# VHH binders against Putative methanesulfonate monooxygenase ferredoxin reductase subunit (msmD): the designs that were tried, part 31

Target 1, 366 residues: Putative methanesulfonate monooxygenase ferredoxin reductase subunit (msmD), of Methylosulfonomonas methylovora (q9x406)
Amino acid sequence: MTSLARADDLAAAPLARENCAVSVETKSGVFGFDCAPGETLLYAGLRHGLTLPHECATGTCGTCRARVMTGEVDVAWEEAPGAARFKRDKGDVLLCQTRAVGDCVLRVPAEVAAKPARHQIPAYRTGLMENIRRLTGDVISFEVALSAPMDFDAGQFVVVEAPGLEGARAYSMVNFTRSADRIELVVKRKPSGGFGDWLFGATAEGAKVKVFGPLGRATFHADEHKNLLMIAGGSGIAGMMSILASAAEADHFRTRKGYLFFGVRTLADGFYLQEFAQRVVEAQGNLEVTLALSHEDPAGADHPDHPGVKLASGMVHEVAGRAMAGRYDDLIAYVAGPPPMVDGALRTLITQGGLSPSAIRYDKFG
Key: E = the ipSAE of ESMFold2; O = the ipSAE of OpenDDE; V2 = 0.75 times the mean of E and O plus 0.25 times the DockQ between their complexes.

## First folded at step 14 (VHH; framework vhh_7aqx_2)

Design h6 (from j1 with F27R S57Y; at its last look DockQ between E and O 0.01; V2 from the best seeds 0.00; counts 0 for: pae O 10.7 > 2, unsure alone 60.1 < 65, grease 25.5 > 24.2, placed apart)
Fold by OpenDDE, look of step 14:
Structure h6 (fold): chain B 366 residues (1-366), chain A 123 residues (1-123)
Amino acid sequence: as target 1 above (366 residues)
Amino acid sequence: QVQLQESGGGLVQAGGSLRLSCTTSGRTFSSYAFSWFRQAPGEEREFVGAISYSGGYTDYADSVKGRFTISRDNAKNTFYLQMNSLKTEDTAVYYCAASYYDYEWLPRQYDYWGQGTQVTVSS
């Protein structure tokens, strides 16, 4: 999952000289925290342990909506998609795109706790980019050696900032391990993506990056004892890989079923196929993996080079809908990918599958 | 590439005060932690102090603790070393350094260095 927060105004001089005191009024009460100069309100609150609402944390989803009641703030990305329906005249802002210029009071229309009940408190780290490898023509994998170990739940992501590049990028962890010194991330190159171009065109190997996380609530927990449905497109597969790794570690598929649908354009656009095949074998028949080809008809029902990986023609949400007919019982669904794909999948799951929204966890990237 | 330029150095009497400035080039000032170093003639370069990305964390050498203060002004792309109660032993060339930021952590690696500014404390 990659979301690029456009920093159109990141070139603007920081407006705050000192830490700002932020008061946030929520449904659960009033909380306070300090916001550092140049820091977004969301990240500041999150690192203090507040469970502020967020999904993408990069200006797209709109989940981190707040209203500025008093004080001066700076919005880094005025045209952020997540803010498209906001009442700007009333002081509505995205916490992930807003920085405090002075002390301010905010309203957040959500329940908020002072500390996460289950997730780790996100923090800033330094990382070194290592082991950059090309997975496909437009997909790159790389590792980040972290300055400090990071505990995270499978399905979470981090925000990465690189020197000389404007904006923050959100990437889901591909791997899963306790106290991780290294995380693996996946980036899909976009035509206008500065970060992608940097990864593909320049010597990013050994580069120092800023990392903030872990973030996100679309997480896997084995103790929920649910069957797993995963629908992914593009780089959205990253979080699913982490979930599969965590599930394997927990021996989840000994007693539960897993269904993974990975949407790509053509057979040649597929990646992590060996990993899928391995996971299928390890699950001893309780994990099904299907590669959905939107722009190619497969010659057969199985991948020619990777037995155990099924092939299907169509959009991934459609393929999933057909395959999952009658199999939605005792299930949590994970959806990650481009917004149109996610929306399609959500509709399919709710209308055709009859899933409750509470049983669906998703990340929109794009 | 970040360029650093020190200023504010000069001659001062013992017991006096001096404020050094380090101005950074570019638009990424907020992405860096900053440090001050000094080097006296015939001596090795020594750490003076550092300030984290957020400014929420500072550290000082024992020799200057309580006398020196580091601050940053993001709006001016400048960070400072306020030196009070100066001593003759504080005489040195003072260097500023920048490190790509590790939030709330002091840098251990220094990516960019200034050219230095002379501070002379007379008896």
Scores: ipSAE 0.006, ipTM 0.302, lowest interface PAE 10.7, mean pLDDT 87
Fold by ESMFold2, look of step 14:
Structure h6 (fold): chain B 366 residues (1-366), chain A 123 residues (1-123)
Amino acid sequence: as target 1 above (366 residues)
Amino acid sequence: QVQLQESGGGLVQAGGSLRLSCTTSGRTFSSYAFSWFRQAPGEEREFVGAISYSGGYTDYADSVKGRFTISRDNAKNTFYLQMNSLKTEDTAVYYCAASYYDYEWLPRQYDYWGQGTQVTVSS
């Protein structure tokens, strides 16, 4: 599932003409960075190596909350869903939707570190759209050939800006490799998707796009030596493909178990099923993959064309809750998808699975 | 668990206006995308319009563009369809629907439905 940021009336919101000095007061110290004209505070801080809080980076989730203490800022999207409950009279803003007008100081109610490893530092890149393929009637895969190599952790995403389209859209990487010179992304078409409609157009192949990333903190690390639970809906499956690729590279399933639940409405809506079946074979009994069907009762427990992919009826978080009873020991969970799915999964994992919040990593999109 | 309830239907003259409301039970209203569909006698349910999870994107069927407006009020857990310049062809049962995974133009791609409210437009 992708998210779209919007800027409706820039003429009423004056912007800085020069870099502004920004200071953030955090639970772990005070940090400074320059914010370029027109740049959001989130992206400026992230590209300077600060681990500012974020999830969607597109205005919908609210995780990048901060409070303006001094100075003037420009809020690009006043009606952003992530800001619906903010105390604006006290200066609450979303870092991902806010630009500096002059030098400013903000308070960020989170732990923040500076200068993580190079591969964790987001950057602006351009890229060329390549290998646009239809996977199903409404699902498109595409690649972006990057202007500079990108290191990322499995489970991370980028934001992409297409030419002539307003706003940025978040896409989880499907692939995994070190120093990637290209990334693979996936989109499900929706009624007013914009970017998905653009991808169907004749000019998308070879088009130049702007990319910012890598972003996201719901990441897989094989050296944590955990059993894996992966719950995905919609385009959230993209990050699970990256996690499976990283796990395979590390031979993770030789000693650890994995459980993937992919939620779709009907059997025909499933994709990547051949890839999942191959991963199940490679894991030699230590990886289980279930396609959860919310609008269909399957005829049998196995996919008819992809043995090794299991079928179950229900919403994906309910299917996972039933299947995982008594199986939560020494486990970390990754959840990705639209908000209702993620919220249902989080509730299930905490109330039925007894997982602490520190054992659950998630991304909400849309 | 999610229950949707429409209200605001009724009989109106052509050229008139109605506002339909859809309320939900539960704590997660702001997490859902919502759509309106309609069904005339002997026809399949037809997409009318949708609003995204973010609330920033709306889409409408061509037959209602410029006449109908969709909005949401998260404080009231309510999703609206403002219907202006009504025509006799707008006569139908109107349904609100919520999406768990995503939203589309097809009824089968929505996960929760209301019971419907009748709108009748007289000549």
Scores: ipSAE 0.133, ipTM 0.617, lowest interface PAE 6.5, mean pLDDT 84
ESMFold2 (binder alone), look of step 14: mean pLDDT 78; pTM 0.812

## First folded at step 16 (VHH; framework vhh_7aqx_2)

Design i1 (from h5 with D102Y; at its last look DockQ between E and O 0.01; V2 from the best seeds 0.00; counts 0 for: pae E 2.5 > 2, grease 25.5 > 24.2, placed apart)
Fold by ESMFold2, look of step 16:
Structure i1 (fold): chain B 366 residues (1-366), chain A 123 residues (1-123)
Amino acid sequence: as target 1 above (366 residues)
Amino acid sequence: QVQLQESGGGLVQAGGSLRLSCTTSGFTFSEYAFSWFRQAPGEEREFVGAISYSGGETDYRDSVKGRFTISRDNAKNTFYLQMNSLKTEDTAVYYCAASYYYYEWLPRQYDYWGQGTQVTVSS
């Protein structure tokens, strides 16, 4: 999935010339950090270890909501989709789209900790674009060779800024390794899409990019010893690949069950199918994978070329709801994809599945 | 400034009915969707039902569908939960919550909450 940010040229305030002191008042205390010139408030707070709320980090979801209490800020993307529900006359902003003009105080209506429990503090890195490959007609995988190793939890993502392209784009890691020198990412190419088109250009291979991360709270941890439900649409499947890799490293499915639902339009749009089939074999009956086809009725219940991958017709959240009836015991759900898919999955898990809020981890990005 | 206050809770026999009210102030009522949540001791706060800002859409957790009805009265800045055929499993503190325009299903998606009202259903 790819998100773009667009600057508001007509309303732009002067950016700060030096670091600004930022204070955030939260449900769990008051925290301070410095914000560098031109830096977003979200990234500044996150790189200081604060667990500020975020999902997309690129302006589409709205989770990084805050209210300016004192001081002046610069809002880079006033029309960001995540701000559509804000009351702007009350000073509501998206932390990921807001820069300090001077010292400021904001209210964040969330619980915030001074450091993450896993000690994986986001940082700026550069990286080199490598191994750009087409997986389907419109899905491209690529790797970034990082300037410094990155520790991340399965399910996390990074924000990538490419040279000559405006805006930052969020991508979930496909791979999982400790102290990673390289991350694998995937993007679904949109018609007239800038980043997708750039990936096929002569300058993309070997190009230097800026990377910020790791980001995201919807993470898998084998030491929680839970059954897994994974629901993904489009390129949201990337984080589920990372979760499966981490689970395999921990031998998680020896004692726990897993259920993966991957929504695509048609059978031809499926990808990573060989990888899924291999994971199903490795799990020896404890992992089920279903490809949900929103625009096609499959001829049979099993994939013709990848036995062990099941097929079903319907929207992914509906397919999951039908398949999971009565099977939510001792389970954590991971949901990733476009906002309408995530909303449908959340509704299904809550109203039909009866899952507690703490058993649901999700990322919405547009 | 923003206030939500529940009322109408109490002790009721199984099979009985209660009507909860949530009165609001400090925002434009007609621009908000509203939800009811409940929390039993030792449990997390859970979704009960919601009504859209227009009143045209409602949603409910399956275990209360057909027994509970949400409504809103924009003239009184108040929304309601009519609870019929109550069961002992419905015993909880009930909270009202507000979201701008569209309702959500998770407590962490809401910024505005009431203080709660106790509902106890006896056998």
Scores: ipSAE 0.529, ipTM 0.860, lowest interface PAE 2.5, mean pLDDT 87
Fold by OpenDDE, look of step 16:
Structure i1 (fold): chain B 366 residues (1-366), chain A 123 residues (1-123)
Amino acid sequence: as target 1 above (366 residues)
Amino acid sequence: QVQLQESGGGLVQAGGSLRLSCTTSGFTFSEYAFSWFRQAPGEEREFVGAISYSGGETDYRDSVKGRFTISRDNAKNTFYLQMNSLKTEDTAVYYCAASYYYYEWLPRQYDYWGQGTQVTVSS
């Protein structure tokens, strides 16, 4: 009668009841901040102005790696992809998935500043879900009416927590305005549902959500006076839309060139086409927009319904590589989309285009 | 030529286990996300689960969560569906599918498909 040892319910470490003092040892020195109960170490540090390393802020990229030196912490998502290579026994954690249970000391192997040099300090806000609309069969856009205005740089994202859904989700702003009362976001629906399914449901409209941001460093700045190359796939187009809006506001294309490549499977999978057409007109010939079709051959070189939007056959990074041959001068490149696409684009830009890695800003979306 | 071939299907009693395999050729295996779909008689083809190109992410329909597991072996150009605690409602033809960027919601969004393998769960 071999007693099947009941897998001991690893009792989730009790959440802190009070704020915890966190000390972070970095390459730049030691910093301190308070972490609220249930708050992740990353968000706590960021809202205090620390420039803690991060990319996705949602457990995928692994950039917010730290080691717990002393104290007790709780990891919200033990199986987070970003932590797959971590040595848990040594105290390695993702800051974005870790909460303080007590006072703790962390080591972050990065340079960190007490305040961001250029970006806004992220903060918590609430929002109301509004104007949910389907763009395609699997892409949906929505607005969030924010409880307080938010300043952000084009290319940044926010993390959204929805009622009844576990986990935080990162979404790039589609729009750009100073002191934004509303942000527009876009999501591609995934097979298992989750947030995507919720958005298609009747309960999403008018729902109250939690918002944290702005986040991200793949940002556009008109004062850099660079030509713009944008390569996007799927929902990665969101940040590019914001960049285009910001560039338009700054009259960037009066003196600089813009190139946007948007990768989709078929013509029917394209969205924001009217917006592209408008931006092309506004740029008076200095913005080129190409819709790259990976699974369809276009009937012509131009979109039949949207003049000014070019069509091309192939993977978006390949299409961009071909089109941009010899045109990489004074350029900042923005890349956003599925990881394989981003990797392909990076290879193309570096090896074929000769771009410095410092001239490429990118976001990988899972 | 691109090929996806399912194997491992058959008859199993409720509560039993089955492991499906999908062997692939004709494309770079490591660059693709993989999914399993199933279709019962008179029903539409439905998503069962998926694994990302890196293997770092998996996703499952709610009805199979905790029972089914997808894995991949890049060295063998093969990915798997481990099915445990099978139910009569799991009876269907199971299809493997490949997508270049990431696993997709709709069947039409996949690049390549297998021919399917029958799984029958008896009471």
Scores: ipSAE 0.299, ipTM 0.693, lowest interface PAE 2.3, mean pLDDT 90
ESMFold2 (binder alone), look of step 16: mean pLDDT 81; pTM 0.829

Design i2 (from h5 with T28E D111E; at its last look DockQ between E and O 0.80; V2 from the best seeds 0.00; counts 0 for: loop humanness VH .125 < .165)
Fold by OpenDDE, look of step 16:
Structure i2 (fold): chain B 366 residues (1-366), chain A 123 residues (1-123)
Amino acid sequence: as target 1 above (366 residues)
Amino acid sequence: QVQLQESGGGLVQAGGSLRLSCTTSGFEFSEYAFSWFRQAPGEEREFVGAISYSGGETDYRDSVKGRFTISRDNAKNTFYLQMNSLKTEDTAVYYCAASYYDYEWLPRQYEYWGQGTQVTVSS
């Protein structure tokens, strides 16, 4: 009768009741900040102005990896995809999923600055959910009326926490305006995604949410005077919309060219098509928009209902690679979408396109 | 302390071959993917090729495909870049880099770097 040793319920370490002092050892030096109870180490560091490494800030990408050297921490999401390859026994954690239980020392294997050079320091805000609308069968757009105006660069995102839902979710701003009182966000509903389901519910409209941001480094700056390559999949299109809006405001396409590739499964899965058509017209021939269909062959080269939107068959990164052959000069590429798509695009741009690393900006969304 | 050290660089005539080595210490070699980057004067550091942590997957920039091969020896904590049919355009400082579990294509995605070794291909 071999007594199955009961896996001792590792009692979740109690959350801190007070602010914890956090020390971060980086390649650039040692930094310190306070972490509030229940706050993740990443957000705490970021709001203090540290340029901690991150991409999704929501447990998926793994970019915010750190090692706990001393102290006690609590990991909010042990099964986070970004931590799947971590050796937990060595104290490796995702900063975006880890909370301080006491004072702690972390090691972050990255260059870190005390303040961002160009971007705004992210902050907490509250917001009200408004104007929830369905764009497709599985894509929803919504607005958040913010408690305080937010300055952000086109291409950045915010993290939203909804009432009754566990975890934070990252969403790129669709719109662009200075001192924004309202931000527009888009979400793709996933079968296991509680937030998507909540958005379809009657309680989402008017609900109060917590917002943290702006975040992200895949930002557009008109003063760089570069052509724009945008490769997006699914909800990754959101940041591209913001970039297009900012570019339009700056009259960027008067002198520069833009190429947008938007990957969807079928023609019916396309959204923002009217907006694309409008942007193409406004750009007076200097913006090309292609809808890449991965699971459908288009009947023609142009969208039947939206003139100016081109159609192509294939994965979006492949379509982009083919279309952009020989056209990579004076260009900054923006890539946003699911990790496999982003990786595919990065590979294509680097190995085939020969694009310089500094010319590539990306966001991986879970 | 983590260390990556390149060796095997030098002067070679066009059409010649070189083998670069990167010897590592201070981390678990088997847990890392490895890559080679190069930087020519006045240019940005660019991806050359990579090998997965398992060694089962490799990737290369198009301009070096068929000419360059990356391999790894876990027993020696060393990985290699075999460069054949070298061209003048291959002249650069070559850097080895390490990434946790998976290789990436951008320099900013790598955790550890070597100091670099000069490769000069003469016409």
Scores: ipSAE 0.593, ipTM 0.844, lowest interface PAE 0.9, mean pLDDT 91
Fold by ESMFold2, look of step 16:
Parts: C-alpha cells; sequence; structure tokens
Structure i2 (fold): chain B 366 residues (1-366), chain A 123 residues (1-123)
C-alpha cells in the first residue's frame, strides 16, 4: 500500500537513509530526480514535475509500470492488483508501490515531459477533516482544510491518508477554485473499505490527514473551446462536479454543449441532483444531464423531484452510447469510474463514436 | 528485444482484398492481445480491430465490421488482418500493436508497435 505518512514522517525507518538519485529512461528521453527516504518513485518523480504515467497512483491500475534496469528497490505491495501479471524476475514494478534502496535506473515505457505548460506540480500537505456530511446511506462528502494553498485543474484528484489507517486513497476534487485553501471530496463506502468505514465512524471530524496532489491528467480547460461529454460511475462523478464548476465560472455553456451521464444503481442512489438541476437551468438548454440506472427502470424520462435531470435505464456507458449517436462533433470526452465502466466507455467512444484518441481523457479508479 | 513487423500492404482496386501480416519476436506471443491501427495523412492513428490473447474475442470499429477479420496463428507468432471489399477511405498506413493480456482502444495504451505498411485503394 502507498503511505503518505512515510514521505513526511521522520519517525519512519526508511530503507535508504538519504536521498537516492533515480533515472528514468522513457520514450521521450532520460530524466533524473531525487527520491527521499521512504518515498515512492512515482510521487518523487511527480513532485519534480515529471509527467510519469499514472491513473490511480495507489497500486490498483498498473499504469505506472516500469522495469528496474540497475540498482536495488523495495516493493511495498508485492500483490498489488496492478502488478498481477508482472514477470517479477524481469524487474517489473509499479512506480507507486516502489521505493529506492540506493541509486537506480528504471525504464518507463511511456512519453514523459518535464514541467510542461499547464502542469500543476504535486506536493505533500497536511489538512484537517471538516464538514463531514452524509449524501446517501453509503455516500459521504467532506472537506479538507489544507496546510498550504493548492492550485489544481478541474478533473484532478488527491491521495489522502487518514491517521491509523494503512495506505492512501485517491479522491477527485468536487470543488474548483484557484489557490484553494480547502478541497471538497466524496467517498462511496465499499464492503470492508477502511477509509469509508473510518468516515462513517465517530472519529473523523477534526482529524489531521496527509495529502499529496494535485494528480491526474484528465483535465478540463475552458480555453480549448470544446463541447463536453462526461461519463461517470459512482464516486467518479466528483471530478465532473469540478469540471461543471470550472465551466460555469468561464460561462462555457453559453456557446458550447455539455452532456453528463452519471451511473448509479437506483434512483435512490443519486446524489448532487439539486446541483445538476441548477447547472442545467443556468446553461439554458446547452447542458444535458442523465442519471443512468443500472438496477431500475424509471417510470418516466424526467426525475420526479429534479425535472432538469433526465433518467435512463442501463449501464452508464451504454446509455451514453445510445444518447450520443451522431452527436460527437467537436468535443472532448471525460470518463471517470471503475475500470470496467471506463473500458466500456472507451470501447463505445472509439468503435461506435469514432472519437479521436486525443479527444478522450479518463481516470480509472479501483 | 521486442519487434513487430507488418507485411502484405500494397496497391489494390476498390472492392478487392488484401491480407496484412504482423510477425512478432522477443516476447511470449501467447500472452499478448493484438490490435491493428491505421493512419491516413494528417489524421491520428485510429483503432481498426483487435483480438484477445486467447483468440476467443475480437472487436472492430464499426466502419470495418463485416469486411475485415483479425486472426492469430500462435505457431507462427503472427497475427493477420484480412481486408475484403476495400474502399478508397481504407487507404492508410496500417500498424500492428501488442498489449499484454487485454487489448485496448487508444494508441497511447500500447507499448509495442510495428513500423507500418502502406495500403492504397484505388477506384
Amino acid sequence: as target 1 above (366 residues)
Amino acid sequence: QVQLQESGGGLVQAGGSLRLSCTTSGFEFSEYAFSWFRQAPGEEREFVGAISYSGGETDYRDSVKGRFTISRDNAKNTFYLQMNSLKTEDTAVYYCAASYYDYEWLPRQYEYWGQGTQVTVSS
């Protein structure tokens, strides 16, 4: 498991006692950075401004795959889901689960840039848990009051580590503002989910947490002047809230169209519906929002309590595919959610929708 | 060293057929899914179709369904794109790509690529 406490906690016993020099050989050149004692290679590279490949940053997805070419490393989570098919004797590792023992060289099979324009460089922060609110029986929102302001782009996420819980969890920002003193996050409780269980217990309000970010490459920029397609499952809706907030600030929907598809199991599982309805009214016909119900057939096409929100039956990627047939002109698609939902959406957008690969931005969360 | 090499491209009349081959080396062929992409001048590479590592599942972009067929031959470490009923809009450089276990739909999700083979369809 990735732990942010080890990066900032001098009481931890790191494998290396001083910084290690790390070199990464990539498709776009060779880059170097220092890795602090106890720090993962992914976070060290990211905080130095390198655009290392990642989606979850927490061991689940496999996107941060690299191969150790020279030097010794420590792999913190040998059985991480993202490494399930690795050839361990060939030096394959997940950058987000690997710490340097000494100076090392890795191969990263991806394009990597250093400090490109529009790149928000991640940093470690602490924060205080505040304003914890239940949205549904299994969904809770909360704020983190940050130790230092954070600039982030809409669609980005942070990794949060709670006291007494091993491992850090990725959460997309719900809010959008420059130089943010606080961030708003949402979590859906999973069976045996440690952070979700902790939030639903009595001790979370006022707790100090560790935060690393902003992270994520699936970002919205109003000055690209594109129509928007947003497809989200579960807590993947958080980033779409941030995108809608940024778009509203820019008055984006005065001249551009938006389509949001939010997948939930049943009507009762929907949340943020009042916010969506307000955004639909503000957009004056240029924003459509559909709640896709995977486990329920709705009685009508409109939400009974939020008429600006449409209802449809089916998995969210299938609902989006049917609704968007012939409507993909001049748009960027943002997809966020569990891997099967994201894969389904990518397949639909590419094989049926014919979208250019550069027009699709996504985050897979485990 | 991993290598993929396309062959079988060329000039063909509209309505005709071609078979592209992608010969691979430097990895365990049976553990990989394979895809064909194509790129017309001034365009991004676009997905054409894919075949799973087991050979039991295929997928195609809608514009080629029913005309193109992907297959694999583990004994030869080769996979194929059979293109029938070719149209002038099929003119492009065709690339083969390999992905461990699962195939993907975006070019940036692939590590291993061939150098491409030109297919030109004339009226």
Scores: ipSAE 0.658, ipTM 0.899, lowest interface PAE 1.8, mean pLDDT 88
ESMFold2 (binder alone), look of step 16: mean pLDDT 85; pTM 0.865

